VH-VL binders against Chaperone protein TorD (torD). Designs and how they scored, part 22

Target 1, 216 residues: Chaperone protein TorD (torD), of Ferrimonas balearica (e1svr5)
Amino acid sequence: MDEQEIREEVALAERRATLYWWFASMLCRELDSDQLNTLCSESGRVLLDALAEEPSLAPGCQKLRRALAGVQVLATPQLELAADYATAFLGDHLGSAPPYASVYVEPGGMMFQHPHQQMVQWLQQWQLAVSFDGNEPADHFAIMLDLMGNLVLKGVDSPEAQSAQSALLAEMLPPMRRWVTQCQRQPGFYAALAELLLAFVSLDQTLIEGEFSLAQ
Key: E = the ipSAE of ESMFold2; O = the ipSAE of OpenDDE; V2 = 0.75 times the mean of E and O plus 0.25 times the DockQ between their complexes.

## First folded at step 20 (VH-VL; framework fv_ixekizumab)

Design q2 (from n2 with light chain D33Y; at its last look DockQ between E and O 0.86; V2 from the best seeds 0.00; counts 0 for: pae E 11.2 > 2)
Fold by OpenDDE, look of step 20:
Structure q2 (fold): chain C 216 residues (1-216), chain A 119 residues (1-119), chain B 112 residues (1-112)
Amino acid sequence: as target 1 above (216 residues)
Amino acid sequence: QVQLVQSGAEVKKPGSSVKVSCKASGYTFTDYDIHWVRQAPGQGLEWMGVISAYSGRTYYNQRFKGRVTITADESTSTAYMELSSLRSEDTAVYYCARDRGYGPHFDYWGQGTLVTVSS
Amino acid sequence: DIVMTQTPLSLSVTPGQPASISCRSSQSLLYRYGKTYLHWYLQKPGQSPQLLIYKVSNRFSGVPDRFSGSGSGTDFTLKISRVEAEDVGVYYCMQATHYPFTFGQGTKLEIK
């Protein structure tokens, strides 16, 4: 690869990683006022507009825009969104969608199962500290996404990290699909976010697979 | 409407195996887990094991010492429970039950299958 | 294995009177994040078990409000405010917090 090609590859990796971390940051906890303001700001709009240029992401972006518009007209948008977060991800309601991979692949929907153990191993392997609450299962989607972002950057010059990306996606996508389906039972900001996330991760998987195919 | 329809009664010899089926309908089969619970005559309920219809993963009650095998066939929306090395004390009504998830609880049950083990 | 102990094992109740069934676990059923998976089933004579209460206190669809569940940790209770003839059967508590899932012995409810 020439210098220009390397720069382009690095830039792409940085873009991908940034998006993974962006999603992770919105799923790890309820949004604070600053985060919500940023999301609704021009920078947030520019980000969504850029994502919407990708046909596979456009529908998700539109839904997220609509959801955000709905939130902004509320009297206390941050509090309402926080309530939505709690209902969607922390509650035990029929419509709740706990954001843990184990819940969607393991019998009984139990937490702290195989996906959690796998994540613990991966996090140790890659020497990544969990920036979230230490009590959270390691297979929280935010943690998985955070790991993915780090692997994307490491993958620029590490074939092992590239392989790890594929392995992580294989572990993350199936439960995420089921999770998103569950999220859709309660329309709103987080349902829209989940849908966009799935579209992004799916797209990214396609890109990774394509790159690997070309490299082999 | 959700339904779990089990196979008919079985009479088996000690040492043989029995395979009970549980056909699910009225919902997306792979969205829920299937549990197996048995009840000896005049006795309480005993949990045997579970399968994720999605992942195929299983957990078994170790009290059965590996005699239980639970499988699922997505194409037919049917779960199976096979119990090997049958003993007289395995005589019971066997139930399949659907797990609603998110705190495993059985919201729908099959009608039960009587398995009689006798010489 | 978690041992579930129900008391009483049998109960004879006059219609219209309340009933209470206790279920105790040999260890706490509290898992994580307040998750407690204790459920109640009713098996009517000649029928399959049916779900009454899930997750300690939630009535399953179609279950009359006469039924209520409560408890935490190791002590749980099913209450029937006004017992009716249709409530006859064997009640089971079940813990699903840890594998293997385990049931109580069952409580047989009869009408006087």
Scores: ipSAE 0.742, ipTM 0.885, lowest interface PAE 0.8, mean pLDDT 94
Fold by ESMFold2, look of step 20:
Structure q2 (fold): chain C 216 residues (1-216), chain A 119 residues (1-119), chain B 112 residues (1-112)
Amino acid sequence: as target 1 above (216 residues)
Amino acid sequence: QVQLVQSGAEVKKPGSSVKVSCKASGYTFTDYDIHWVRQAPGQGLEWMGVISAYSGRTYYNQRFKGRVTITADESTSTAYMELSSLRSEDTAVYYCARDRGYGPHFDYWGQGTLVTVSS
Amino acid sequence: DIVMTQTPLSLSVTPGQPASISCRSSQSLLYRYGKTYLHWYLQKPGQSPQLLIYKVSNRFSGVPDRFSGSGSGTDFTLKISRVEAEDVGVYYCMQATHYPFTFGQGTKLEIK
């Protein structure tokens, strides 16, 4: 492994971690005005253009752009996105999609069960603080994504952290697929974000598995 | 049309086991949980346990002291409940019921299966 | 286990008159973010139970608006504003906030 390959590996890990953390920040609560303005700016357009270069991500990027364009013509775009967040994730009706792994894996959708307990153990193991309300179940997808970003970066220098990425993906992807399907019952910005997120995480898993297969 | 169709009535001796089936149709089996509820003659409803058809995870009412086993077969869209070490007090109608897994409420029920335990 | 207590256990009602069934839990059913997983079922004679009201006050599809649910914490009520002959059966409340899920004893509704 020469000096250039090491620099490229570090740069890739930093880009992956940045994307995981970006998705976590977009999902952990409704967008504030600064986040919305950034996403609607030139830098947001450049980001979505770059993501869309990957064919599996392009459909989600396009849906997200359409949703952004739709809210920009309204009198209160941030308030419309806040309403979309609440309708998509905070309701208790059959069409809402709470962003917690336990909802889609545990019998009865009970929170604070096995997926929550597993996440608490991992957060303690990796000595990570969470910026979310401490009363939230730890299996919120945004918290899982935040952990993944940290594991990606630590994985450059830690075989244990590299292996933990696969373990976390195995816990996250099955419930996430069900969550994203449920999100499509309430179309909008957050449904588009969820679709793009699943495509990104699925792509990242495929790339990681390819490297693990060669190494084995 | 959502349907849950259960296996037929059974007569069992004390100490034996019974396995009741519940075949689901009209929806994506793995999107919902299956619960089992029983009703002794002239009595109320008693929740026995649940399985996630997707993950296979289960939770059982501990009043049965491990006598209940709930399973699911995705390929046939069928859930099963097995009750072992049968006693005369286990004579009841056994129902399967579906729930979305979100604030669990049982929106569709099977027709019920009478299990009679007698010597 | 959370004990669910229904009153009355039996009710005789003249058609067209209102009916009210009380359900009390041994423990608060208030869950995080204001959610309360209390449900009502009707079992008509010779039939399987059917869902009427979920999450305290939400009518299930096809349930007439003469049925309403209310309550919070430990005290819940099912009301029928005008009883009809087809409402005969046994009404059960159920909590699904904590395992194991538990039902009330049932309230038998009869016409006269």
Scores: ipSAE 0.006, ipTM 0.547, lowest interface PAE 11.2, mean pLDDT 85
ESMFold2 (binder alone), look of step 20: mean pLDDT 92; pTM 0.951

Design q3 (from n2 with heavy chain G101Y; at its last look DockQ between E and O 0.79; V2 from the best seeds 0.00; counts 0 for: pae E 6.8 > 2)
Fold by ESMFold2, look of step 20:
Structure q3 (fold): chain C 216 residues (1-216), chain A 119 residues (1-119), chain B 112 residues (1-112)
Amino acid sequence: as target 1 above (216 residues)
Amino acid sequence: QVQLVQSGAEVKKPGSSVKVSCKASGYTFTDYDIHWVRQAPGQGLEWMGVISAYSGRTYYNQRFKGRVTITADESTSTAYMELSSLRSEDTAVYYCARDRYYGPHFDYWGQGTLVTVSS
Amino acid sequence: DIVMTQTPLSLSVTPGQPASISCRSSQSLLYRDGKTYLHWYLQKPGQSPQLLIYKVSNRFSGVPDRFSGSGSGTDFTLKISRVEAEDVGVYYCMQATHYPFTFGQGTKLEIK
């Protein structure tokens, strides 16, 4: 392998992992004031501008910007985002969208089913500690995204970790498509974040399929 | 308007199979699960199984010992239930029902399909 | 399998009077998410079942407010504050907390 190609491969993997972990951090609970301030700062603007250069991500970035602008003019922006999080993900009414894979692929939306069990096995296999509510199913999308970031980095040096990326995407994308569609029933910051996330993960799947196809 | 329209009544011999259809309209088919419930004459309701129209995943009541197969066709918005190795005690009205999203409860039911199994 | 037991199995009521139907499960119906998936259906003569109450106490759209549900754990009740002629039929409770989903035996409501 050419040293320049290895450096480019590592740099790409680091960028991908950073984005997976960023989405995981944004999704695992409602943003606190520090996270909101960072997202509204110059660094947040630079991030969204960079993501928007990719045409498939631009619509989600635009919606996220609009949602941020909308909450910044309110008296308590962080409290409004916390309310949006609760409405989007924590309710049991028709408009909520619980962020667990089982909800969208298991009949009846039953939790702790096959997607959860598969995630428990993967987290153990890859020796990952989960910083999350211990009572939560392991198939929470934030946990799946965190695992994906780890697999992306390990995939540079491990064919097993590279193959695991494809397997995790195959488990994650079908339920995520339904989850994101459900999120749009109550538009807001988290619905925009979910749309951007799906666009990112879908784009990444395309890149992985292209890499696999070229290698074969 | 949400509607579930089932295929017509059938008379079958013991040992044969029956396939009942359930055509959905008035909603996005892949956004809901389809359940099958039967009711023997003069008797109560018995849940048979379910399919997610989106993922194709199924779960069956083990009481039927593998005789039930539930499928769905997105292109026609139609779910199917096939019951094999029929016997006279399978004579019943067979209903499809969709679940209300997020926590299963049957908000809309088909009109029912009478299946009669006799010599 | 979870056994759902309804009492009474038959109920004859004078129009305008209240009615109460009990449903008991063989195990708690409290699910891990803190919710209880117990539902009530009415099957009017010659019709398919129709949803009345979902998740113990939530009235389905179009169901009159004379219908109410209550209970927790293993014990649940459907009440009709004032029975009307159109309320005749068979009432079923159903649990959807545990596979396989199961129904009570039904309670036939008749007008005197």
Scores: ipSAE 0.049, ipTM 0.623, lowest interface PAE 6.8, mean pLDDT 87
Fold by OpenDDE, look of step 20:
Structure q3 (fold): chain C 216 residues (1-216), chain A 119 residues (1-119), chain B 112 residues (1-112)
Amino acid sequence: as target 1 above (216 residues)
Amino acid sequence: QVQLVQSGAEVKKPGSSVKVSCKASGYTFTDYDIHWVRQAPGQGLEWMGVISAYSGRTYYNQRFKGRVTITADESTSTAYMELSSLRSEDTAVYYCARDRYYGPHFDYWGQGTLVTVSS
Amino acid sequence: DIVMTQTPLSLSVTPGQPASISCRSSQSLLYRDGKTYLHWYLQKPGQSPQLLIYKVSNRFSGVPDRFSGSGSGTDFTLKISRVEAEDVGVYYCMQATHYPFTFGQGTKLEIK
């Protein structure tokens, strides 16, 4: 590869990683006022506009825009959104959508199962220090997305990291699909976010698979 | 309405295998897990195993020592339980049961399938 | 395996009187997610088991409020405030916190 090609590859990796971390940051906890303001700011608009240029992401971006518009007209948008987060991801009702891979792929739908154990191993393997204790499953989608972002950057010069991306996506996408379906039971910001996330990860998988195949 | 309809009664010889079916309806098949529970005549309930209709992953009661195989067919919304190397003590009514989403409790049960193992 | 122990194994109750069934587990049923997966089933004569209570104290849909569940850790109780003829059958507790899932021996409830 020439210098220009290398720069382009690095730039693409940085863009991809940034998006993974962007999604991770919005799923790991309730949005604070600053985060919400940033999301609704010009920078947030520009980001969504850029994503919407991709046909497979455009529908998700539109839904997210609409959801954000709905939040902004509320008297206390940050608090309402925080309540939505709690209801969607922390609640214990039929409409809840716990953001843990184990819940959607393991028999019984319990937390802290094989996907969690796998993530613990992967995090250790890749020497990633995640703010994770014994009470939080490592297969939280935010953690998985964070790992993915790191692997994307490492993958620029590591075939092993590229292979790891494929492996992680294979583990993340199936439960994420079911999770998104469950999120859709509660229309709103987080449902829209989940849909956009799935579209992005699905798109990225296609790209990684193509790139990886060419590298072999 | 949620329904689990199981296959009919079976009479088997020792050493043979039996495969019981459980057809689900009234809900999205892949959204719930299917468990198998058996009950010997006049006895209590014994959990055999479970399958995620979505992922196909299974857990088995190790007391069956690998004799149990649970499968699911999304195209027909049907779960199966195969028990091999049948013994007389395997004579029982076998139930399939649906697992509630996000919780391992059985909210709906099949009508049961009597399997009789006799020489 | 977690051993589930029910007491009593049989119970004869006069209609209108209360009934209580105990279920004890050999180890705590509290899972890492903070939930306790202890459930109660009723198997009426000649029928399949049916869910009564899930996660210790939640009544399943259609279950009369005469039924209640309580407990924590390793000690659980099913109570029927006023036993009716339709309550006849065998009651089972089940733990689903750890594989393999295990049932109590069952408690046969009869009407005097």
Scores: ipSAE 0.784, ipTM 0.886, lowest interface PAE 0.7, mean pLDDT 94
ESMFold2 (binder alone), look of step 20: mean pLDDT 93; pTM 0.949

Design q4 (from n2 with light chain N58Y; at its last look DockQ between E and O 0.79; V2 from the best seeds 0.00; counts 0 for: pae E 5.8 > 2)
Fold by ESMFold2, look of step 20:
Structure q4 (fold): chain C 216 residues (1-216), chain A 119 residues (1-119), chain B 112 residues (1-112)
Amino acid sequence: as target 1 above (216 residues)
Amino acid sequence: QVQLVQSGAEVKKPGSSVKVSCKASGYTFTDYDIHWVRQAPGQGLEWMGVISAYSGRTYYNQRFKGRVTITADESTSTAYMELSSLRSEDTAVYYCARDRGYGPHFDYWGQGTLVTVSS
Amino acid sequence: DIVMTQTPLSLSVTPGQPASISCRSSQSLLYRDGKTYLHWYLQKPGQSPQLLIYKVSYRFSGVPDRFSGSGSGTDFTLKISRVEAEDVGVYYCMQATHYPFTFGQGTKLEIK
């Protein structure tokens, strides 16, 4: 590849990784005040406008904006988002949607199953330290997204990392679809974020598959 | 209203196979797992296996591995259990049961299907 | 496989009196997530099993307050504070912490 082509590949990889890490940061714990302020600022609006240029992402972006506007008219917006996060992800009641792949693809819906074991192996292989508690299941979607961002950057120079992207997406998308459906039973900011996330990861998968198809 | 309706009783010869159906209604089929449990006459309950209606993944009780196949058809909201190489010990009532797909407990059961294996 | 042992295997109770059924597992049923997947079912004569208690102590919808569950680790108990005629049947404990899922042998409850 010539110098411009390499530069374009690096720029695309950096853009993709940044989005994966942004979603990971949005999902790994409740938004803090700084994240909320940034998301509500001009830079957050510009980000959502840019994402909405992709037709498949526009509906999720619109829902996320509406959810933000709805929270901002309340007395304590950050506290309302924290409550939304806890209700959506941290309970074990009927309407909870724990963000772990094992819950959605393994019979019995228990944590620490095959998707967790696969992630442990990948995190060891790629020597990643994540910023979650050490007793979290490794198949938390935020951890999977963080790994994906790292694989995207490493994939510029590593065919192994490039093929690992496809493998991780194949593990992540089926449980994520079920998780996002479950999230919609609790409409709000995190349900909208989950919908946008699924649309983004699905779009990225089609772009990667098109790339591999052209190579065949 | 959640319902699991199973196919009718079967009489089979040793060495043959049986396929029991379990039609689900009143809920989104792919949101829950389907388990199969059998009960020999006058005896207790024995778990046979499970399928995730969403992913199609299965886990079988090792005592039945190789003889039991559990499948699901989303388009008809129906799960199936096929038991091959039937023996007289397989005479039992076979139940399907629903699990929330997250949190493993059986909240709704089918009516049961009697399978009798005799020569 | 986890062995689930129920005692007694048969129980005859005067109506209005309490009943207690013990369930013991060969291995702890505490799962890594801090939850215990021990459930109780009742099979009335001629019927399919029905869920009574899930995760040790939670009553399923429609189950009367006279049923309660307790226990931890390997030792679990189902109590019926006042037995009624409709409570006749076979009670099973089941563990769902470890594959394969396993049931106790059953406890037949009869009215004296």
Scores: ipSAE 0.135, ipTM 0.662, lowest interface PAE 5.8, mean pLDDT 88
Fold by OpenDDE, look of step 20:
Structure q4 (fold): chain C 216 residues (1-216), chain A 119 residues (1-119), chain B 112 residues (1-112)
Amino acid sequence: as target 1 above (216 residues)
Amino acid sequence: QVQLVQSGAEVKKPGSSVKVSCKASGYTFTDYDIHWVRQAPGQGLEWMGVISAYSGRTYYNQRFKGRVTITADESTSTAYMELSSLRSEDTAVYYCARDRGYGPHFDYWGQGTLVTVSS
Amino acid sequence: DIVMTQTPLSLSVTPGQPASISCRSSQSLLYRDGKTYLHWYLQKPGQSPQLLIYKVSYRFSGVPDRFSGSGSGTDFTLKISRVEAEDVGVYYCMQATHYPFTFGQGTKLEIK
């Protein structure tokens, strides 16, 4: 690869990683006022506009825009969104969608199952376990997305990290699809976010697979 | 409406195998797990195992020492339970049950299948 | 395996009177997620078991409010405020916190 090609590859990796971390930050906890303001700001608009240029992401972006518009007209948008977060991801009702891979691939829908154990191992392997206290299941989608972002950057010059990306996506996408379906039972900001996330991760998988195919 | 319809009664010889089917309807088959529970005549309930209709992953009661095999066929929305090396003490009514999820509990049950093991 | 112990094993109740069934586990049923997966089933004569209470205290759809569940850790109780003829059957507690899932011995409820 020439210098220009390397720069382009690095730039792409940085873009991908940034998006993974963006989604991770949106899912790890309820949004604070600053986060919501940023999301609704021009920078947030520009981000969604850029994503919407990709045909496979356009529908998700549109839904997220509509959801955000709905939130902004509320008297207390940040609090309402926080309530939505709690209802969607932390609740015990039938419509809740716990954002943990174990819930959607393991019998019984129990947390802290095989996907959690696998994530613990991966986090240790890639030296990302410092922030993991063991109380939160490691297969929280935000944690998985965070790991993915790190792997994307490492993958620029590490074939092992590239392989790890594929492996992680293979573990993340199936439960995420089911999770998104569950999220859709409660329309709103987080349902829209989940849909856009799935579209992005799916697209990214396609890109990774294509790159690997060309490299082999 | 959710329904689990099981196959008919079986009479088996000791040492043989039996395969009981459980056809699910009224819901998306792959969205719920299927458990198997048996009940010997006049006795209580015994959990045998579970399968995720989505992932195919299974857990078994180790008391059966590997004699139980649970499978699922998405194309027919049917779960199966095969019990091998049958013994007289395996005579029981076998139930399939749907797991509601997010904490295993059985919200719908099949009608039961009587398996009689006798010489 | 977690041993589930029900008491009593049989209960004869006059219609309209309350009933109480205890279920004890050999170890805590509190899971790492902070939830307790203890459920109650009723098997009416000649029928398949049916769900009554899930996760200690939640009534399944269609279950009368006469039924209530409570407890924590290793001690759980199913209560029927006013027993009716249709409540006849065998009640089972089940733990689903740990594999293998295990049932209590069952409590046979009869009407006097």
Scores: ipSAE 0.758, ipTM 0.883, lowest interface PAE 0.7, mean pLDDT 94
ESMFold2 (binder alone), look of step 20: mean pLDDT 93; pTM 0.954

